# Ledger of designs, part 78: miniprotein binders against a2bj90

Target 1, 235 residues: a2bj90
Amino acid sequence: MSRSARRKTSALNTVLRVVEVFASIQGEGPFTGTYSVFVRLAGCNLRCPFCDTRYAWSLEAGKPLGVEELVEEIARYEPSLVVITGGEPLLQRHPLNSLVEGLESLGLRVQLETNGILPAPARDEQLWRVYHVVSPKDVPVRVPGAKLHPSWVDYARATGRAWFKFLVANEQHVREVAEYVAKLGIPRSRVYIMPLTPEKLDMKELLELHSRIASLAVKWRLNFSPRLHLLVQLP

## First folded at step 9 (miniprotein)

Design GB32
Fold by ESMFold2-Fast, scan of step 9:
Structure GB32 (fold): chain B 235 residues (1-235), chain A 84 residues (1-84)
Amino acid sequence: as target 1 above (235 residues)
Amino acid sequence: GDPEELRKRAEETIREAQELLKEVIERAKKTGDEDLQWLARLAEIYLRAAARAFQKGDLEKAIYYLKLAQELIEEAKELLEKSE
């Protein structure tokens, strides 16, 4: 490979396709309530019927941003947490590792949200060092093509930096999640169930659904994730 | 199958589910069982989501929520038969 080709490849590995960058409160998962900057990367390898962020499905939805520029933009918000989401962020794995390196160099805490189809980070990736919330779409919501990569279970056991967050509608879904995580050897302490909220619920319906799923979390001895941003009307 | 046939099937199934759900909701209310009443209400929430998605032309989302609503209706019916 020529030097010119190597330089071009390096430049591509420092550019991300970004849909949006905004400050909000993390509404979901183990860091619920944290002042965060959200970085939504373009592209997704699934077409979930219930998806709320369909505008991010195409790589063309993202604007090319250099890693250095993006790090500087994120830092201006002075966040307690940087949430990298998408689409599926791991589709842009190489420049994503560079972004994580830049953010960690500033002492910023990073959380990746992923569907878990692509492999978990290897020990030599910068992504190995950050937090991951894995949202499997094979169980219970049964999205075609959404098989969880088994390396995520190994990663969670090795690092203690991965949690598994499942969308659930009812007790049958929670039972399926409990069976699924038991078969895979995922500790209950790393499992979150979260209400499957269709669009245009009124506040009373949203609270009722949250209350019911939270009660099931207590009954099944699992963690509960709200969708707090929906309850407090934030992005 | 044919997309147009699938669309007509979905519309008919939504209509049938709406009629069945009305009966299930009324029967659940008569039991005084709050859990059974919630199950019926949850079916209503997802069926409404299915109907809304159908009206917007999102057939995949409509079918997804419709199947979920049907499962909830069936669960409620089974529990009603045991309670009655």
Scores: ipSAE 0.583, ipTM 0.840, lowest interface PAE 1.7, mean pLDDT 88

Design GB33
Fold by ESMFold2-Fast, scan of step 9:
Structure GB33 (fold): chain B 235 residues (1-235), chain A 84 residues (1-84)
Amino acid sequence: as target 1 above (235 residues)
Amino acid sequence: GDPEELRKRAEETIREALELLKEVIERAKKTGDEDLQWLARLAEIYLRAAARAFQKGDLEKAEYYLKLAQELIEEAKELLEKSE
């Protein structure tokens, strides 16, 4: 490798703080039911009270792992989809772009899950070419410090590669989502509502929550996201 | 405030919400209003979640779900008073 090529592979572009890598079924959003490898990156810029992955909040929760090593590990699972999640994966933006480049070189489909506080990808980023599920936390769940960056709406319209997934408890939350997406100009076809499921629900409770939110999705003409992995008892 | 005093107050608030919720569930069943029955059911789910979080010492999560349950209980109560 030349000196110029070595500068392009600096530590800022080649090391990620990784909490866990595991195979499962994507249980949420537009790719529900897909055999996936999940890559959970460390660090988050929010402290959602309902968060089930608090162990990933600190950047220190992640083990440093080289992009090339991580690409090889992911490839061994032979996934139909690579789901990059966290924490907030865009906190590690530079090495994340390098990871995406490596995964694309193998023909792997990539989906990023993000809270949407940090800006959407620019056209010159590798991240521009992959799928994004944006989970705003300002409405309806009202997490302090959360605000959707407006560039995500422009990105969704320009590429058709972003969807917006909202946690909802009841019809009032769905109404707030409908008003929010209308105000921002987000097409309904790009909007998913998903039940806010606390831990340790029994199967009857999970089904009742799913049924109610799905009915509201039909009523409000929005897409519905299950939490399929909870229903089938997968990670 | 004293953490133990705040803990006792939270425990009492959950107990009081549970008593009110039992009344709301009973009254909702008598109305035949499916939407009202679902609101009462949702309140029960989130209130139990609050109680579980509280038992584990997760006070922030407990407070979040307690507030959701209380809002649902109040919504159901208002609808019951209007329909009765």
Scores: ipSAE 0.373, ipTM 0.735, lowest interface PAE 3.0, mean pLDDT 85

Design GB34
Fold by ESMFold2-Fast, scan of step 9:
Structure GB34 (fold): chain B 235 residues (1-235), chain A 84 residues (1-84)
Amino acid sequence: as target 1 above (235 residues)
Amino acid sequence: GDPEELRKRAEETIREAAELLKEVIERAKKTGDEDLQWLARLAEIYLRAAARAFQKGDLEKAEYYLKLAQELIEEAKELLEKSE
């Protein structure tokens, strides 16, 4: 696609529906421990039973914010990382590309959290240039309607800017993940397993679950993602 | 279906899973197998999550964690039959 097409798309969709903007520490994935600003976009194309952010499912849950206004708000936090999450942020793909362009112009590092149902970025999108943590919901957690779009594997291979983060409860789930990524040709170095943590676990239970899933990551030669914010009681 | 009938079925299934889990926990303790004991403990964690979701009226979340607990209970039972 041309620069003209990108300008047209930006002009038509310069507003994002935003649920919340807040500073915290990235607790998950390859950037665990990074001082980050979280931008939670409204709307989701899944209804995961275990979802902790059901308040973001509807597009109407978000306040309309202009891209320029949102970039300025994010910049005031002086973050090491901007985490764009949701809902499913790719539902607002066109204004999201404009947001990424603005953030990149300030030299800010951007990470998207996505369920991977919608296609991966094309080379002519601003989203092509940023990091993506893809959380498939078809395996092992088997959410109805979830299917990883195959373009995410191609994107990961072409750019080195995507990782695949899987919620797991037990060793059978890890085995299913290992089989799934092998079948799709996803390198183990791009794969994270993360404990499926129900709400209201006490600290002992959180630590035990983290320890067990981390041990499985070692056994299966996969990366481990904690949920660090839960352990240190940050949002 | 009737929401009240759906609630009753969920409540009965949670109760049945709790009884089965109680048996599995006791049997796992007798084996001295720490991994098997952890499977039973994990099933307990997810069953408790199912019960809490049910109490809050979140039937989809309750059903999801209940199914996960049931799968863990069944895995533990199969391992118990092999080791006992």
Scores: ipSAE 0.405, ipTM 0.760, lowest interface PAE 2.7, mean pLDDT 85

Design GB35
Fold by ESMFold2-Fast, scan of step 9:
Structure GB35 (fold): chain B 235 residues (1-235), chain A 84 residues (1-84)
Amino acid sequence: as target 1 above (235 residues)
Amino acid sequence: GDPEELRKRAEELIREAQELLKEVIERAKKTGDEDLQWLARLAEIYLRAAARAFQKGDLEKAEYYLKLAQELIEEAKELLEKSE
């Protein structure tokens, strides 16, 4: 079958609503500093007050792209890491599994950024085999409607392919994170704390926030995630 | 509630927090306590974010950062009262 005919055949079941695709450096989490292609999917199941990507909240914010077209676009960047983010990528779970299959067939490393409200991947999903950075919004930032699905803890234990990244403002937030992860049995080695950075901070303020949260990470024996792209002025 | 009254109340609370923070910053400087000074500085950062969000008409974001700033101001005040 021609690629055009194949595309038409799969269009109904392998189309993703995509907001943007761009190359940058992963600025956050366990892969900080990695040359990456970011794929921002449309749609979100939360309305976080502090959200800086509100333009991705609606599914209508995304353009429909076929999985095969998106795989080819990503591959042209020759990335060390493909970061699939959003909104909430798991809202488009079925075509997302197809995208992951295509990317893995090319030997590309894939990381998903998720709020963890929807269940973790099942063993028969392509998503089971990729890396996940789970960003809970129930603790400490207390977003209404946010609750971490318990399957993410089981997934992390079973695969070693999930980390938990928490936005924190102060030491009380770090204490709440420490209590939360202890209660759920998440090992400290899988936990990152990251500064809650409001929009339009100057460089001095960004450095001050990073320095303080990093110091708290040392004190509480947790990993620290910068927001490196903000510090080096990349998207 | 009346949207006009909600906006007026938010503006009033931001102004009140700004006055309280000014006092806290000055008192924290006199202690020489770097952790207390940082707590006041952090409150300033989030309160400025609240005021900026308010100016843009984003009341939900303004309320979120205002509450965070208020919690930080209260924490700093409690620590100042213990050290003074």
Scores: ipSAE 0.417, ipTM 0.770, lowest interface PAE 2.6, mean pLDDT 86

Design GB36
Fold by ESMFold2-Fast, scan of step 9:
Structure GB36 (fold): chain B 235 residues (1-235), chain A 84 residues (1-84)
Amino acid sequence: as target 1 above (235 residues)
Amino acid sequence: GDPEELRKRALETIREAQELLKEVIERAKKTGDEDLQWLARLAEIYLRAAARAFQKGDLEKAEYYLKLAQELIEEAKELLEKSE
């Protein structure tokens, strides 16, 4: 649907509200350890009590940037991976598809991080062709209003380009995740559990949380996601 | 009922949870049960997080982590009653 995106209405779809752009190492999920540029988009459809990025909740927190300007800024980092995160990036879905098109035209690999409340990409969207790490907030962390859209399971099965990353605090949470993914038919190979890390933990506490949750991942035969950037003190 | 009394009540709840957790930690050590000891340790980490959030004035985070710590303490306590 690139032709439709080039019409007058696409001019509105070529502006994104961007909170920050920075280089770091992807510390989470299937691409842990990858040199990445992070693009944090403004706006979120949740108010998670444990959220560390409350400054990104409002769309007005983002600076309006044109897609071409943003693509050029990202390209200057020469990243192995572009991580589009937020808030909730899919709130800016239409200009986001244009951004993805621009990044792919440069041969850049793109990963979207999403809470999965909004529907998965349709086959004719540029977003259909990139990687997605879906972080449900209904189970086990029980954020009000958070419900995973069922299309994400279908998308993961059809494309092999989605993984599900769950915040967990203890073994009961891991059990709830195991039951949840079994009920939805999500393959365990697509599931990551990640420690729920409150702000300003000391290094011993961070390591202990990582150690415990990693041990539970082995026990329950799930993948483990660290928060590597916190352990090595990167943004 | 006023805001200062609600803050005093929250602080007292945190202190009560800290005292109960000390007892649970000591009892868990005597069991040799690694999972039970981890429940106590995780409760300690999240309760410290609740206290820190409270000191910063972030009541939503404080309440969330306090509830999580209390659930972990109760789970550990129930398992201790079965093992003792």
Scores: ipSAE 0.565, ipTM 0.829, lowest interface PAE 1.9, mean pLDDT 87

Design GB37
Fold by ESMFold2-Fast, scan of step 9:
Structure GB37 (fold): chain B 235 residues (1-235), chain A 84 residues (1-84)
Amino acid sequence: as target 1 above (235 residues)
Amino acid sequence: GDPEELRKRAEETIREAQELLKEVIERAKKTGDEDLQWLARLAEIYLRAAARALQKGDLEKAEYYLKLAQELIEEAKELLEKSE
């Protein structure tokens, strides 16, 4: 292999295909309300019918960015949290570990959002040391083939750095979630339910749906995740 | 099947569900049951989402939300029959 070809191949291990980078407030999950930079990676291994970010499904939707350049861009925002989302970020697992290493070197807190189909981080990955919000798509939203990888439950127990966030519409969905997490041995303290919000809800509808799902969270003794950014009209 | 025929069938099913839902909403109001009234309203929200998805040519999203709306309509109808 020529030196040029070797350099190009090496660069692929430190290049991410990125759809967008922007500052906002984390609106969901255990870090709701945190000043964050969002890094949306391209590519997804699911085609969820309700998906709001279909523009990120294709790997070709992302622009190639070097890990060092991306770390510098993120650092300029001085965020309290870096949220790596997508598509499915774990599809770009190898360069993602390099990104996490760079961000950790700057003392930045990192959260990954994942559908949990691909395995949880191994102990020798940089990803082992960051926070994960896993959003299963098999229950209750019933996306075919979207089975949660069992290693995520072990990872959550071993590290205390994973939570499970479920999209729900009504009480039957919450019941299905409760049965699912009980069967898998996931503690209720690590479970969030979040309203399934279709596009173009008015503010009254959005508030009512949030109120109803929050009430169910209290009734079922689960944590509630809002979609705060939708309520305050941030990206 | 033919994509245009599938679109037309979805459009007709949404229209039928909208008419049925109007009746369910009125019956739910008469019960004074806030949870039942919310089920009907939630069905309306997802049915509207299905209609919007269909207008954008997203048949899969339309069918997904249509199915959710139909399940909520049936749940509301079952509760109405028990209360009536």
Scores: ipSAE 0.491, ipTM 0.814, lowest interface PAE 2.2, mean pLDDT 87

Design GB38
Fold by ESMFold2-Fast, scan of step 9:
Structure GB38 (fold): chain B 235 residues (1-235), chain A 84 residues (1-84)
Amino acid sequence: as target 1 above (235 residues)
Amino acid sequence: GDPEELRKRAEETIREAQELLKEVIERAKKTGDEDLQWLARLAEIYLRAAARAYQKGDLEKAEYYLKLAQELIEEAKELLEKSE
């Protein structure tokens, strides 16, 4: 099949359930501070008690958008980074690979946010070639059903394109993270700890919590992720 | 029903935690230990989050933050006993 015919067929046959598309600053993880377009996909395989995006839990929360249409919408923002998040984006794995292919064809940098329950990308997937921030929910926050798939550790070692970002409340949580990553063989250089921020904190509380978790990151020789968008009041 | 029993238990547990936390905050302040004072404040933050979730009818979120606040209160109490 010609490239034109293949392009038309893949665009017509691939649809994503999308909750929202918006421009902001990446507030978390290794790309903190980057001008980004966020693509929130619908559907999640967890029900985290502390979840701030419960509106994305159901696939029905997402509007069906064709991959080609979504690529064009994202490109209009001229982003330095495309952040694909959700829910759990890997629930829509097939059309997600097509989206990534379209974005990469435009030279756009892509980062996926995932809970890591579903397997890491295989070498023949387009997802193999993009960045992944894996947010395990088994340790320390202990969400039922949230076991990290072991393939993510292998993917991180093979590609250098995965980091592990952990929500923490206190030093005991940081200790649990340190033990967990040591047991799995994850290098500390790929580990981020991030403050667990409940809704409706005032600015002084947000700053104090960030400061305390950052100090623990220094003490335990781990990377620190802020929630920068909360501090600067961006979505 | 079952949900009303869960709500009643959550309400009682939140009240008990609030009373314990007041004592812990007062004792921590007297020590001059900034780390201990921070643990008490962190417990207050999560307990307030639990109470807000409870008022909104989000019992799972309330239970999660309540448990976290209780763990922090217990940690602070253990440190207070050591320091006192």
Scores: ipSAE 0.543, ipTM 0.818, lowest interface PAE 1.9, mean pLDDT 87

Design GB39
Fold by ESMFold2-Fast, scan of step 9:
Structure GB39 (fold): chain B 235 residues (1-235), chain A 84 residues (1-84)
Amino acid sequence: as target 1 above (235 residues)
Amino acid sequence: GDPEELRKRAEETIREAQELLKEVIERAKKTGDEDLQWLARLAEIYLRAAARLFQKGDLEKAEYYLKLAQELIEEAKELLEKSE
């Protein structure tokens, strides 16, 4: 490898395309209510029709940031949890593993949000050791191209570090989720259902969607994820 | 143009769905079936969201939620017909 090629390889492993870094409360999933720093990575391999973060779809939406500098910026917030989201963060897999290594070296807890299309981490990746919230888009919301990679189910069973969070609009969607996870062998304790909340809802509509989906979670013996940040008007 | 044609078709579809939904809501209330009443209410929420999104000019999101609302209305209608 030439010196030029070595420098290019090092840069690719140490630079992330970052849309935004901000402190907030984790509003979703198993860590709802946790003081967190959110790191939104650029690029996505889906074009979900209901997507609220379309500004992150392009890799060009992200500013190039070095892993070391990003770790230092995150650490200044003194977070209880670092949430790495996007787009689809696994599109930047190699530098993402370096980021996770840096964050873990400081004792910080890391959660990755992923659509689960790309394979789950291998045992030799730093990503193997962190928490993953997998948001399948094949069932029930039926986004074209959004097939869950089967390795995520194996990863969840092997590590206990993955949960599956599904957007649902009604009881038929919950039934489809229950059938889907049963067929794949995903324990109900690892499954969250979350209300599909379109833009321009008023507070009454937002509360009604949350109330209904929470009630269905109880009925179907699944976990419920709110969208707490929407209810309290945080980013 | 194509976007204006899509908007007009969407406005017509929304109006048609709103009219059908009024009947479904009234019938659902008479049944005393909470699940059926929730199905009608969810349809109303998504249909209203679709209308607002069309007004905002987000035609793709509006179409997605309009189709969802139509599915919920049809499900409620089928359940009402079975109950009769």
Scores: ipSAE 0.582, ipTM 0.843, lowest interface PAE 1.6, mean pLDDT 88

Design GB4
Fold by ESMFold2-Fast, scan of step 9:
Structure GB4 (fold): chain B 235 residues (1-235), chain A 84 residues (1-84)
Amino acid sequence: as target 1 above (235 residues)
Amino acid sequence: GDPEELRKRAEETIREAQELLKEVIERAKKTGDEDLQWLARLAEIYLRAAARAFQKGDLEKAEFYLKLAQELIEEAKELLEKSE
């Protein structure tokens, strides 16, 4: 029996602005290779110069979609993982918690991708129970206005359900990441470095960049994230 | 400033970086140092990204990748001076 409070929700707690929903393989982070449904939410609190999904920056880019309708659409794909990304999905925090509740009721595994500027989930949020890949943009890429909220480090330590994924170009960037995570007390086991891939790399360049960043991950004793979808030409 | 003057300055800066990079690539090739040669190639990759962004009118993306390329060019030059 659901409590009355769970049934009586405002429209703001049951509607998300959604840019796209599609099936693919998770190409990045700790769940690389997993058959996934991607849910891209509209709106972002950053304007990263290297951003490949600028079409999602505005809330106006998203179509309003009810949480129940979205849960049904996602379920039709029968995914091993639901990846909620954006924009910055935590900008739609309240209806996002409702979406997570609906997905959890179906036994679906959920991963959130976030820039980590907004606070980590509280224990009473549905988001507390899902996986989070946090992509700080203050180091090494130095996006103006980006600062990792310190609660993400506490969340990672308390739950074991957060990892930190950094875009890197060269060894100097990796050094900056290593110094940054040491200063914040983030365990190396929770840290991924990922190649900063500009558009229209050929396959040899893409592979060479991946190889070089992977070698730096070994040298600096950090985890490596590919961008597998780019290598296998999936969305 | 005038938008056309800003565009012209950006184009000139990219062209200057391209000429400097050609010199660095040739010097790196003569060393036989594969890591130094990769550093020059990485600079070329990001400079090409800057030039493409500039052609599309994305000045912020162009500036971001141009700065990365310039840093890599300077690092390669410093290593070349030490090894030569």
Scores: ipSAE 0.611, ipTM 0.836, lowest interface PAE 1.6, mean pLDDT 88

Design GB40
Fold by ESMFold2-Fast, scan of step 9:
Order: sequence, then structure tokens, then C-alpha cells
Structure GB40 (fold): chain B 235 residues (1-235), chain A 84 residues (1-84)
Amino acid sequence: as target 1 above (235 residues)
Amino acid sequence: GDPEELRKRAEETIREAQELLKEIIERAKKTGDEDLQWLARLAEIYLRAAARAFQKGDLEKAEYYLKLAQELIEEAKELLEKSE
């Protein structure tokens, strides 16, 4: 029996509001190119103007699913990586820790995508041991109410399991990112810049934008994240 | 300003930026400066995104991308003035 099955659980610890579950290739960040199952959780604590997943902003957008049922659904895909995204998945922190416990019991690798406003995992959380891609929205994209919680820098230093992924449009944005991470003491090796891609770009425009942001990554000695799924036309 | 006045001003701003950008794109091509040509192209991409968002009634997204396009237009102007 898993630890989740052995323990008495409350509804708060066993039910997640899930918008969608689907298989694709991770197109972004340090695990780019990995066969993944994506779990989009409902609810968000930001209202980013450029957001393309506005349908996930409300908790009501999510279907209630039990943790055990969700683990079984994920396992059927036989993924190399489970990507938990949203909205903001840390809004459902307690049942999320239970989900991570279940996935870990199956030997599955887990990555969270988070805006980093809520605190990083504590050492006694299951979330402490999984990978996190933190996408700050205070710099350079300046979303109102977005502030990176300082615990994410400490978590990254303590575990080596966090990276910081920044949306950038131009070289001025990259300069702002470089200054921001230097002031916070985030190593460049943990920093990714990624093109800010608006809707309805044609393939030539997508490739050109990727090429230019990648060139800036080389110039500024930062890592580059593509949006590979957009280039290969996957979800 | 009422919502209709704000909408008209946004539409006018987008139209003005589109006309200015056409001039900048042509001037950038004539310089042969690839970085300048890239800035002009990027400005076009975000301005088109702003116009599309505006037509869909997403004013927040439209304003966001319009601001990015205007910043890129200013960068391109500065490079044109230095290179010409």
C-alpha cells in the first residue's frame, strides 16, 4: 500500500480541480523534448494580460478528481515526465502534495510550473523533492500583483531542483532579467529566457522570434527555452 | 473619458503605429542592418497581436502588446538615427 492509502485523508487532501489531462512533448524549459503528460489544475492568483489559458483562471473551470483516480489516469500514458501546471497549481497545495506522493510511488518524474508568488515547498512537503520551473511575472513582464516569493531562491540553492524561466520580447527585457537575477543571487545556470509569443504567428515568424531570443541568450550567457510544441504544432 | 472615447483613442493609436511602422520597415531594409530589420519585424509582430486582441475585445491584451510594439518602434528609431 502507498503511504496515501495507509493514512486517513480528508477531502481537502484527496481532491483536485483539474481542467485537462493530455499527452504531449514538453516544449519549454530544462526538460524540453521529453514525452510528458500535462495536468492543468484550475485556479490562478494572477490575471496576466498575455495569458493564453484564461479558461483555467477559475477553480470552477476544473472537474473534481480524486488523487488516486488522477494517478491512475496519468499512469496509463506511461510518461517520462508529469508536468503539473495551471493556473497556479500551488493554490491547491494540500491535495497536490498527495498527488506527488502517489506519482512518486510509481517512480514517475514530476515537474511543477509555477508563477512563484506562493512560497516554495517546505522540507516536510512531498513537493520539496520534485522539480520546479518558476516563471516570475514581476520582471520583465510587469504583471500587477506579481512578486516572486524570496523562498524560491533559497529552495533553488538548497535543492538544485528549481529553474527560473522568463518571458522576453527584446534585449531590454533580457537586460532586466540579468539585473534581476544578479540582485537575487540566482545563478545564470538556473535561468532560462523564452520568447513571448502572441497568438496567430505563422511558422516563419515563430522560427525568427525563437532564433533572435536564442541569440540573445548566447550574448547574455543565459539558457534558452524554446516553445517547441508551437513549432511542431502540438498542444 | 467614457469607454467609447477610450476605444476610439486606442483604435487611432494602433492605426498611427501601423503607418509609422511601415515607414520604419522600409527604412530598415535600405540600411542592410539585420538587427534594425529584426526590431522592425518584431514591432510588426506585436502590433499585429495588439490589433487582433483589440478586434476581439480584449483591451488588456491589446494595450499590453501595443506598449511592447511602441517600445520596439522607439528602439528602431534610435538605431535608424545612429545608423543613417
Scores: ipSAE 0.403, ipTM 0.763, lowest interface PAE 2.6, mean pLDDT 86

Design GB41
Fold by ESMFold2-Fast, scan of step 9:
Structure GB41 (fold): chain B 235 residues (1-235), chain A 84 residues (1-84)
Amino acid sequence: as target 1 above (235 residues)
Amino acid sequence: GDPEELRKRAEETLREAQELLKEVLERAKKTGDEDLQWLARLAEIYLRAAARAFQKGDLEKAEYYLKLAQELIEEAKELLEKSE
C-alpha cells in the first residue's frame, strides 16, 4: 500500500532522539566487515543485565535531531552501510521511517538492529524495504519482558530481509536456539549465533570464546557472527 | 531487606562461587577432557565478569553473570561426577 501525501509531509518534519553517530566497521551479523556509520537512537523497552549501552536506555539521553540534519551528517561519512541501532530504534518508529526514506533517496544501504519485541514493518512503511537484524532476548539469554513478535517470522519469509542473531554462551544455549527457531519455522540460513562477551575479556579469552562458538555453529549448521570490532579494538 | 545486607549477601555468594570454581578447575585439569576443562574455564570467565560488575556497583549485571557462572559450575560438577 502507498502512503498519503499528508503522512509523507508530516514524517519529513519529525525529530529523532540520537545518542551518537560514528564511523566504524560492522563487526556483527550478515554484513560483518563493512565500512559503516552507526546511528544509536535513545530509548529502550528492555533492561538487559548484560547491556553495555545503558547510557542509551532513556529517551532523554538522546539529542533531538531533525531527520534532514541527520541524513546530511550520515552522508558526510560516505558509508557502505548505515547501521541504525539503540536502545530499541522501533520506539521512534514514525521519524525512523522518515530517516530511512531520506537515506534510500541517496542510495544508501540501511540495516536496523532490533530486539524484535515491537512488530515487524508493514508493506507501506519505508522500513519494509531495508535490512533487519533481529536479536531476540527471550531465548537463550532470558531477559525479563522480552518476547519476539511473531510478525518478524512472516516478514523474514515475505522479504528475505531479516536475520535472527542470538547471544550464546555454551552448547546448551545453542540447543535452545535450534529448538526455538525450529518451533517458529525460521530457516537455519537466517540464523546467526554470536558469543556472549562479558566486559573486558583479554584477547586470548576473546579469541577462544569466538573459536568455541564458531565450532558450535558448524556442528549445529547455523551461521556464526563474530564481534569483530572487539577483536580489532574498534568502537 | 536492607540494601546493605543485600550487598553483603551478594558478596558472600560471589566468594562461595569463587571457592567452588577453584575446586572444579583443579578436578577438570586432572581428567584430560578438553570439553570439561573449557566448561570450567567458561565458568571462570563469567564469574570474573560478575566480580568486576559487583566492584563497579552494577548489581544486576553481577547477579546475571553470577547465575550463569553457577549454572556452568554445576554442569561441570555433574560431568566430573560421571567421569569419576
Scores: ipSAE 0.507, ipTM 0.801, lowest interface PAE 2.0, mean pLDDT 86

